# Ledger of designs, part 76: VHH binders against p49116

Target 1, 238 residues: p49116
Amino acid sequence: EGPLLSDTHVTFKLTMPSPMPEYLNVHYICESASRLLFLSMHWARSIPAFQALGQDCNTSLVRACWNELFTLGLAQCAQVMSLSTILAAIVNHLQNSIQEDKLSGDRIKQVMEHIWKLQEFCNSMAKLDIDGYEYAYLKAIVLFSPDHPGLTSTSQIEKFQEKAQMELQDYVQKTYSEDTYRLARILVRLPALRLMSSNITEELFFTGLIGNVSIDSIIPYILKMETAEYNGQITGAS

## First folded at step 4 (VHH)

Design t22 (framework vhh_ozoralizumab_d1)
Fold by ESMFold2-Fast, scan of step 4:
Structure t22 (fold): chain B 238 residues (1-238), chain A 125 residues (1-125)
Amino acid sequence: as target 1 above (238 residues)
Amino acid sequence: EVQLVESGGGLVQPGGSLRLSCAASGFTFDDYAMYWVRQAPGKGLEWVSEISWSGDSTKYPDSVKGRFTISRDNAKNTLYLQMNSLRPEDTAVYYCAKDYSEYLRPYGKTSFDYRGQGTLVTVSS
């Protein structure tokens, strides 16, 4: 009946741990990434269409797409996070792992390829100057993906994805009326998100998680989190 | 889920030997360096041995060098520690360990954040 997303769903404000340390460490990176992940999941759970699918479907969708949502969030918040500085530090320290034979050549190649794909994705989004409305709809298209294995309610998910696509089209045609091909340029960026390994993302950004918990294991907890608990996580206040 | 399960600990007399094993699962074992660390009662973690991803390079602190031998079987996802000439000061819980990340460590330093449940080694008459 109403639009899939409201103006409240366009707002996506990441609050960084402060101050940034002189030398980057796993705990600072993990805290920053965790705040972005929590913000992304809170964003998803605030969508009425998402809530309407029910708890089990919500958990399955987010488990399937959290890496895509997180990567879109990295691109959207790249400047706030100083993402280029974080990735440069990882690349620099990866040379130490090479020198000490701490990682196999195959693993180093996989990690470097992942960092390259992430940098290319973020650069392409920055070059296109993707705005807050466009990011909101891209996240919705990714969230309401009916093609992940094991999903139920796939017809309802597909209809919500189609609604996201239609609303994005309407927005772009209205806002960027002189740029006939903008929507196509934006949409062809999305397949790259599925080429990025969630396991490598988890290793690079979430190694400092307390209790050595996997993202899969915390997803149900985050989705059931009360607003006060969520605010505590995103701001670092207990 | 990353799992490390140690076995082989027990009570031995000074001068005795023990062989510890660690069964690894939930990650690609042959991509990563592995470690043995120990914690004596009321003390912090002490690094005991390191082995490269391939098994071609090993490192030991002076406290165990020449007495302990680390090895791995990448086909079986298993890490081993052969301990010879055991001393009362070797009494500790022994942990199989992997770093959370190799990407943000100063050269030559590790935090040993992924550890198993541990296996108790008591050296006493």
Scores: ipSAE 0.450, ipTM 0.779, lowest interface PAE 2.1, mean pLDDT 86

Design t23 (framework vhh_enristomig)
Fold by OpenDDE, second read of step 5:
Structure t23 (fold): chain B 238 residues (1-238), chain A 118 residues (1-118)
Amino acid sequence: as target 1 above (238 residues)
Amino acid sequence: EVQLLESGGGEVQPGGSLRLSCAASGFTFDDYAISWYRQAPGKQREWVSTIGTAGDTNYAESVKGRFTISRDNAKNTLYLQMSSLRAEDTAVYYCARSKGSFLPRDYWGQGTLVTVKP
């Protein structure tokens, strides 16, 4: 069997909406997030192993891990996205809601904590100086997680996850031979992803766009989107 | 009632220009992304361009550099400025609404025919 990932899967280029507004409004944030989500999903779709699982299983996997993939994407694209600025803008928008007493104190705390966790995670990844290959493999490990409930073909999924892990290990050993514990340092970041609420992520980045529509319901549509439309929208045009 | 009405179609020579319009009514235009699609005879409908709620624009590779999508929210109207038209641009052009650029298109216009021929 060939490798799980190829060099084509390492490329993960996010194009931000253009033009950039003077003030980061909800629409810009949502569109940016949507592009990242789109890019993440179609990245998954480009993996032969993912394709081999079939449409139903693919959809289920993405539904289960979209938040983790999205978060990894945020970390990877943090600079291009100006993530810190986006998060600051989100906080600012949230403050309006606070002033209007639209959110409970507990909810505010939860949301702020989530934002903090996102920022910290991204900072931690930046500190580790995770490269494109490592991100690709980490995404694969997250994608091919067999421990989500309701999945079919769990043995295959597990196999693919193991393959991703092995390839990551080989890569790290080869590329960072002097850093004996790099692999471990990278992998121990993954649990942080599981602590993040998909609901809060959805609220922060997508509510202004999707309204009462759930990301879960959109995922099948994104996965079925034609390549031409996908390519056209991710490259962006001013 | 949600309505999208395309206009501006017609016959044009290769290299020519044409401007399509899509008039929207029955919904808050500013809250939606609007897209152009086209369908040539015997072919599947294909995406052409989208303008998002943030004013962000995207184009199919086949039309990039030749087509310009724009919107006038005050007039609830979408535009597609087409230049350097080619025979392969011949199609019925549709506008479609979506809550976001990457969300399903939930309403479509009836289309306007563009014919590019010598």
Scores: ipSAE 0.340, ipTM 0.682, lowest interface PAE 1.3, mean pLDDT 91
Fold by ESMFold2-Fast, scan of step 4:
Structure t23 (fold): chain B 238 residues (1-238), chain A 118 residues (1-118)
Amino acid sequence: as target 1 above (238 residues)
Amino acid sequence: EVQLLESGGGEVQPGGSLRLSCAASGFTFDDYAISWYRQAPGKQREWVSTIGTAGDTNYAESVKGRFTISRDNAKNTLYLQMSSLRAEDTAVYYCARSKGSFLPRDYWGQGTLVTVKP
């Protein structure tokens, strides 16, 4: 009945780890990526419509779309993160792995293609000058995707997605009234998010995670975290 | 075998200071964020402070300016320097390990008791 997102859902402030090391390492990259992932999950948890779906549905939705949310977050926070510098460090690490015969040529090709797709996505979003309201609605559209296998309450999820699409349209028409085709240019960028492998994203940004820990296994624990601790971690990050 | 062992707890008067230690073994300490939590009698466990792999620190509002978290990677040890202690700081203090400052804690210590009384 009220809007899907409030002004509080537009705020998306990433605070980077400090001090920044003189040379980037896997621990700094992993910590930076983890902060962004945590911020993205906190953002999703704060949406009343998301809360209304219940814990099991919430977990299923985020497991299905975390890579899309994370990638949108990378694009939105690219300057704060110095993403181009992080990607350059990752490429340098990969080149060293080739010299040590640690990776096959086919695997390296897959990873480099993923980096290229990510760079192209972030560049397209930057060129379009996507604002904070537009990012919030794009994240809501990918979060409330009814088409993932195994979901319950798919009709409610679809209604929330349609509400996100409608509110984005209203915002763009009001704010960018002179640019008739802006909404279309924005929306045609979204399908590319589903072409990017969550396994490769995990390998690139979460290499500091050791053993059998996967993002898929972490998601339920973050979503169950006490609200006070969750808020303390986010606000205390400054 | 991953192990976290807290020490340094005890009885202290209001306004006093204590330094807690958490000795880590069975893993590469440098690769993990480590946190302090506390649980007062009859209350829920609350987060106190976290130090990340890059040395970045975060604190609960109730302890800002009074507590300082630090790590010695050469000694595989975490510290919590507590000053200006109050009766409400009375709790069992636990250290916990995580893959990053904002990621789930996967191992916990057994705790060390801090009692603030005149």
Scores: ipSAE 0.097, ipTM 0.538, lowest interface PAE 5.7, mean pLDDT 86

Design t24 (framework vhh_enristomig)
Fold by ESMFold2-Fast, scan of step 4:
Structure t24 (fold): chain B 238 residues (1-238), chain A 118 residues (1-118)
Amino acid sequence: as target 1 above (238 residues)
Amino acid sequence: EVQLLESGGGEVQPGGSLRLSCAASGFTFDDYAISWYRQAPGKQREWVSTIGTAGDTNYAESVKGRFTISRDNAKNTLYLQMSSLRAEDTAVYYCARYKGSYLPRDYWGQGTLVTVKP
């Protein structure tokens, strides 16, 4: 069967929109986030095990876990994105909104709580110094989650998840042999991803989507995209 | 279809008064906070005032004591009573529905022009 992931699946390189604006704005944030989402979906569709599950299952899996994949991508690409700067700009806007409109306090507090959870997650991953191989396998564990409602082929999905977990364990034990508890510290970070609201992520990062379409509606399109078409979208050449 | 339609703008001399109206349709007006914004020539959009579902009001410092926001839920209409108008109040005035998000204004009207000239 060979490994679940190849070295090509470890490579995860985000190309940011250029030039960076003098002042961060919604358009730049949404374009940056869209590029990361496209990269994450392209990464998933390139995995042979994922392809083997078939198109309907692939669509269902990504619809269920895109927010978890996106959040892992934010953590992995935090430096490239200047994520701390983006989040600071969002926080500043939210604080000004509270001052202008005290009547939306509950919703703004919920959004602020989401941002704090996101910052805490990214900081945890940074402190653990998660490498490219570890991120690839964590994304695979998240992708091959058999426990989402409405999934078919759950036994096969579970087998791929177990394979991802085994390969991550083998990698960590070989590479970080002196750190006996590293794998446990990494894995206990994953449940936090499911506490992150996909609706709030969509509102914060994807409000500039054309026609105000949901992420759920674009997932089938992205998954069917040809490599050349995908590269055109990422580089801004069309 | 959500629609917001402003009216009541015009030309007025400094110290004058105008009453702006915003007619809302396509949503449950009573369930939303509604705001007034303005955009002067060559400037970015500026928040002016917000009224909440319970009639709570907030105002930008530049308009406090001069402008009064109100709503008539029976008519699905928002008002802005403007008094002691100044040259710097010259702008296109927009009403906007509050979404409760990082981008808190999701629907905007077409705007109504207010010109303050001696």
Scores: ipSAE 0.000, ipTM 0.187, lowest interface PAE 10.7, mean pLDDT 82

Design t25 (framework vhh_enristomig)
Fold by ESMFold2-Fast, scan of step 4:
Structure t25 (fold): chain B 238 residues (1-238), chain A 118 residues (1-118)
Amino acid sequence: as target 1 above (238 residues)
Amino acid sequence: EVQLLESGGGEVQPGGSLRLSCAASGFTFDDYAISWYRQAPGKQREWVSTIGTAGDTNYAESVKGRFTISRDNAKNTLYLQMSSLRAEDTAVYYCARYKGSLFPRDYWGQGTLVTVKP
């Protein structure tokens, strides 16, 4: 059949809240992260293969993989987000919290290790100079993961994942023909995404959510947004 | 509406002293830990000192023995007594309400400039 992804699915443009405050705060970090999350879910929703799986399967897939999609999005958008500046601000806060006896050393260590893993992942992707097509296919491989508990249509999901893998291989072989091992170097980065705690990601980037809402609770809402409503969220326009 | 307002900055010679104040309004001051931070030109904002609700204090290693944080709950005011000032203490000093979260402080003042000039 036709390709799993088209050129429209390669475009991934994050619009940051403006202006960036002189000193980062929880609201700016949360708004920036929310825009990236919305962009990532809209990207997934726009894929015909994803739409074909149906609403219940779509919700289950995104609930299972949002942290992986979000982390890939952080790596892809690291420059436009000034992610290094955001992570440095969080690290500075955590180091100060140890000295202030506000958080347990064990908790701070756990969160610092998560930030280190995130930085290592983003740095590895940057060193590989992953392009927009490669990011699109890596996101598709992550999205169409048939191995999450409770999924229906697992055989169809597996076929879409295999199609994403084949199209990534074809792209890399054509575009980076002289780098025989590039695909292998890219694919070995993916398992690290599953080792990152979605709870710690949520605490670091989404603590500023209004009320006591979780990412799990907002996923169905985001997936059902009308295009105009979605565009208002990612651009900050009403 | 939460507000924090710093004052007391200025120019001082090395070895000199300054007392900074932070006036708080719009919240129950006694219920929050409050911190002093500073930012030198071209550097990241760094923590200086915190005073807890019970008056317990903590200090950055670079200022231990030279700076003293205190609070006056009756006046809703935080203080930082700085002594034996060094050129490296030159910075804009900010007070911040401590949220107890993984994130930076939830409210910041506008800052007050301290310049240590020979």
Scores: ipSAE 0.000, ipTM 0.151, lowest interface PAE 11.2, mean pLDDT 83

Design t26 (framework vhh_enristomig)
Fold by ESMFold2-Fast, scan of step 4:
Structure t26 (fold): chain B 238 residues (1-238), chain A 118 residues (1-118)
Amino acid sequence: as target 1 above (238 residues)
Amino acid sequence: EVQLLESGGGEVQPGGSLRLSCAASGFTFDDYAISWYRQAPGKQREWVSTIGTAGDTNYAESVKGRFTISRDNAKNTLYLQMSSLRAEDTAVYYCARYKGSFLPYDYWGQGTLVTVKP
């Protein structure tokens, strides 16, 4: 019956670790990224439609789309995170690694291509001046994707995705009534999210967790965390 | 000055075994995860295995059950015990220090050649 998302689901406030170090390191970047990932998963689990699908479906959906949700979160929180500074530090490291002949050229190219795709995506979202309601519905469209391999309950997931699309359309048409093509410009950005490698995202932002723990393995744990575990750091503070 | 030096490569028949070593110097070995990579001629560098600071291990699917990574912190040395070797395992094997930064590796050894010949 009611809307898929409420005003509560539009609020997306990332609290960064303090203080920011003079020189960026894996601990700061990993902690910042982890906070964004936790915030993104907490956001998803707060949606009544998501809860209605059941725990097994919830886990499968988030495992399939966490990289897309995380990337949308990076774009939405780019200013708060100083994402351009983080990416510049990564690029500087890659250039030094090439000069020292320390890393494979093919691997460096893959990472650089991923950074360029990420920068282009974030720039396109910034140029479109995507608002909080639009981000919330774009995240919902990505979350309720029925087309990932191995999913069950795909008909119900598809219904929720269609509801997200309809509510986004209604919002954009009412709020940006002068801009007839805004919705089309926004939606055409979404396919790019699926071209971005989750493995490279893990290397860039979750390096401190790579080795014996994958994002895939921790997703069920994060989804089961108590709401109180998010208080003050990732749900209300900004 | 950080250095990683691989040894133990050579020629072996299919089904045989080899033990590779990587001698580390110029840094506190115990503070870093270390990985093995390999590269066959004309192919991209492939991750083989990683061992963390706590001794936790991970393996590429193609080598699980056949290769064992280990470390000796007292000797600042990393090992790769390879068994049931196949022609597809023929490659130059590299030791790499896991930087602990948002990019995985900052120092690589010069490599040691493993050739599996019938």
Scores: ipSAE 0.000, ipTM 0.136, lowest interface PAE 12.2, mean pLDDT 82

Design t27 (framework vhh_enristomig)
Fold by ESMFold2-Fast, scan of step 4:
Structure t27 (fold): chain B 238 residues (1-238), chain A 118 residues (1-118)
Amino acid sequence: as target 1 above (238 residues)
Amino acid sequence: EVQLLESGGGEVQPGGSLRLSCAASGFTFSSYAISWYRQAPGKQREWVSTISSGGSTNYAESVKGRFTISRDNAKNTLYLQMSSLRAEDTAVYYCARYKGSFLPRDYWGQGTLVTVKP
């Protein structure tokens, strides 16, 4: 009964803090990442199927998959964020920290591996030239994952995931009719999202919040925000 | 090994003054920027002030002109001189070492309570 996603769910526009500083800092990165997180949560909240699962179930889903949604958002918004510049600045700082013996080798290794995985994922998505419709359906597939521990209504979640997969297939077959294996190439990218650490994502992008609250703690609040509150967060309006 | 220990909190009347201290150990104090944050009851932690290794200072809009951050590198101690205190300044005040990067996470002290009696 009706499509899972509408054309409104294809629109995913990140408003960046302006101007970008000449030298990147934690505050700019955290503000940019926070805006992307709020945009991603608002996107999920706007899906009727998501709301139909009920507040407790939908909150549990987002708490389980926020890192996957956020990473897809980073890939989709990589150009507007200048993500490569952000990651290069982080890598440069890590190299300097090694020389100054300020950070443990184990921690540096974990973060460098995470950055490599993130860069590889974003590069693969860019090479595939993933469009806005494809991103919307990929986000829906990871959002409606029935296999996270502790979930209720898993049969309904699985139904919505299958619906997302079917609608993605229909879209790709109609839009990229000459590319017989495009869907397979897109879908095999998704398992990599679960290999990326949410703890390292929090530390890299949400350091300004981490000493205060975890992403896990703010998700229920974000999902219950009024539209006016949400608009204030994504535009930085005071 | 990095440790930050706040002191100097207490009860004060509106318009009064307090001086907070943060004793630092386990790192070369003079080489790092260090910040003050506060957390009011039922509120999220908010940034108050930062002092760089070179002595440059920045302040949150709500405390500009009333609070002064300073450091004593010989004593490995950070200070926050608070004047013209308001009821809204009631909070637990935390010392945090700014790392100049996301890694590792900021080091936090245990906090010191400042209560401004309305």
Scores: ipSAE 0.000, ipTM 0.114, lowest interface PAE 15.1, mean pLDDT 82

Design t28 (framework vhh_enristomig)
Fold by ESMFold2-Fast, scan of step 4:
Structure t28 (fold): chain B 238 residues (1-238), chain A 118 residues (1-118)
Amino acid sequence: as target 1 above (238 residues)
Amino acid sequence: EVQLLESGGGEVQPGGSLRLSCAASGFTFDDYAISWYRQAPGKQREWVSTIGTAGDTNYAESVKGRFTISRDNAKNTLYLQMSSLRAEDTAVYYCARYSGSFLPKDYWGQGTLVTVKP
């Protein structure tokens, strides 16, 4: 049949809060991350195959994979976000937190390891020079993962994942015909996404805007938002 | 919901002593490390002292040996005993609960003014 993704699904444009503050602060970081999360969920909900699975399945899928989608979005938008600068500021704050006895050294080491894994992932994607089509299909492969516990409609989800894999293969073979092992090098990056803690991602990027509410709790609301409400969130207007 | 209320500030002569209190409500006091910060006119807030959940304490170098932080979990109250006060200790003193976030976000009280006058 028709392709899983259209050209509209390849376009992934993050609008940053403006103006950029002279000094990075929690509000700027959290607003930027929230815009990326909203953009990622709006991207997913716009896919006809995703909508065809039904609301309950859509919610379960996004709850299971939002951290993987978000991390792919961070890698894709790393330059526009100045992500390396944001992560450096967080690392500096964590070091100061040990000195002020606010957080245990063990917890800080855990969070630092998460940041190092994130930096390594983004660096590997940059070195591979992953393009917009490749990012779109990698996000689709992650979104249509049939192997999360508790999912229903797993046969249909698997079918959509296989379609995403086939379309990615076709794209890579035609576009990067001289690089025989490019697809393999790209796909072996994906398992690392599941090793990153969604709880640590929430604490690093979503404090201040969500308060004590978990991302898991807000996902059903984001997925049901009308286009006008979504546009309000990504522009910072309500 | 989370509230911190400082008290005990005032005017004192150099070399004098003062005891600050911070009454906490809206959370389980025993589960959090609580800190004292201060802000002098025209300057950024600086950390003064922290007391952990186990009663372990840490101090800024400028106040070591002069200030003592303590907590009374039964009363949900934090204290700062200040001795050998100096002109440079003049500031608004704030009680702060660490938010549990890895980014700079603490719950702050309204502050209490300490003035060290000759």
Scores: ipSAE 0.000, ipTM 0.209, lowest interface PAE 11.2, mean pLDDT 83

Design t29 (framework vhh_enristomig)
Fold by ESMFold2-Fast, scan of step 4:
Structure t29 (fold): chain B 238 residues (1-238), chain A 119 residues (1-119)
Amino acid sequence: as target 1 above (238 residues)
Amino acid sequence: EVQLLESGGGEVQPGGSLRLSCAASGFTFDDYAISWYRQAPGKQREWVSTIGTAGDTNYAESVKGRFTISRDNAKNTLYLQMSSLRAEDTAVYYCARYKGYSFLPRDYWGQGTLVTVKP
């Protein structure tokens, strides 16, 4: 029927915790990341096509792709978050940890490699000057991925992914008519998202979560959260 | 939830030996590297030793050859065998769960166990 995404789905406004601390800490990073994750899941649940798949399929899709959505959100909101400053602080801390305890060196190097991949992804997206419409459709392509293990309704998911791809193509061809290869440059960036470990993303950005709460365990609750409750969480006690 | 409980501290003579234990609960013990730290009066907390998931070990230069770290995964327990103790080993000893990949190591710490080496 109509387009997969409306103009309201292009709007993606991250509100950072205020005031920002003089020195970055794990709590500030976790709060900022949680806001981005909440915004990303609220964005997904607002899509009529997503709602049409039903609760069980919605939960399975977001559990499978939250890391890809989150990473696209990091790239899109990199300047608002001062992401380069956050990543530099993490790298500095990890380098000090290697000096203190060499036994963890291999794991720390694996985490630093992940940070390098994340920086390269964000730099690539910035260099391409990806706009809000392009980000919205890239997120839709990632969200409606029919190829994750254990999914049901894969035919309908594939149909929505193809619709997202077609609408992105139409937008890019009309808006960037002089850049014949822009769509190809954008799409070739997507496979890198699946090479990034969700476990390492969780360690880097969600270490400040209380207890042994995993992102996988909270996804169903966030997807069922009322709009007022979601807004209350994102703005705090106010 | 996550809990670490140290025991085995006490008073010893210089050159003596002592065995510390750390009982862990609330997490999958064999999936984590676990460390011993110590804090002497008026000093910063310092790293002493770490044992990895595969049983590989590392030690601070000041304790190398004198201390031995070990783990019993069946009992969820970490040990520190201390020998040839010196006055400078006097400290509260803490057990800590350390992933080695967190932005800020917010290790779960035990309450500590006091080791006093008499002059």
Scores: ipSAE 0.000, ipTM 0.159, lowest interface PAE 11.0, mean pLDDT 82

Design t3 (framework vhh_ozoralizumab_d1)
Fold by ESMFold2-Fast, scan of step 4:
Structure t3 (fold): chain B 238 residues (1-238), chain A 121 residues (1-121)
Amino acid sequence: as target 1 above (238 residues)
Amino acid sequence: EVQLVESGGGLVQPGGSLRLSCAASGFTFSRYAMYWVRQAPGKGLEWVSEISGSGDSTKYPDSVKGRFTISRDNAKNTLYLQMNSLRPEDTAVYYCAKDYSEYLGTSFDYRGQGTLVTVSS
């Protein structure tokens, strides 16, 4: 049966829009986020175990976990994306609103709390110095979550998740043999991903891309794209 | 479907006045700051005016300050630009604009089709 992931699945290379604009704006942010989202979905679709579950199960899994995959991708690509600069720009616009009626205080609070949780997550992953192998297996663990409603192959999904956990354990034990508690420190970070609001993620990163449609509604379309169309999205080639 | 439809452009002599209108639909108009931006022949986009969602705050660059007035009617989902003391250098296509996001702003991301203003004798 071989390993769940190959070296091909460890490689995760985000191509940013170039050049970076003089001023950070919603178009640049949405284009960057879109590229990461498409890269993440293409990554998932390339996994043989994922393919084996079938189209309906694949759609249900990605709909359930895209925000977790996207957030892990943000953490993994934080430096190439200049994520701290993007988040600072969003915070600056929220704080410098001279349009007193533009946003309610409750909405500003929710968005700020989401940004702070995202920053905390990314900082914790950076502090742990999570490597490419560890990110690949963490993404696999969240992808193969058997506990989402509406799943029809839950026993097989659970087996793939357990396989991901075991392969991560084997990797960490061999690579970081002197750090007895590294795996535990990594795994306790994952529950925070489910506390992140997918609606707020959409509002912050995808408003300019998706218009009036949700990410949930476009997922089946993205998963049916041919490889050339995926490559066009993640590189921004036109 | 977000729609912005500009009107009111035309030919006017230097020193004259024009009033532009923008009919907005497909979004909660009062939630968004609105902008007028212009593009002269062979030039880039230039920001002309900004108004808050409530209409209580307005901003202008020095090039039009004191001559142009932005206003809005939230009950009618309509944005206006009153242009006075027009100069030949005000000749441009004028666009009504909003940002995609209520959180970010200032990118003029969504623009209408534009209305041409020509200032010449």
Scores: ipSAE 0.013, ipTM 0.263, lowest interface PAE 8.5, mean pLDDT 84

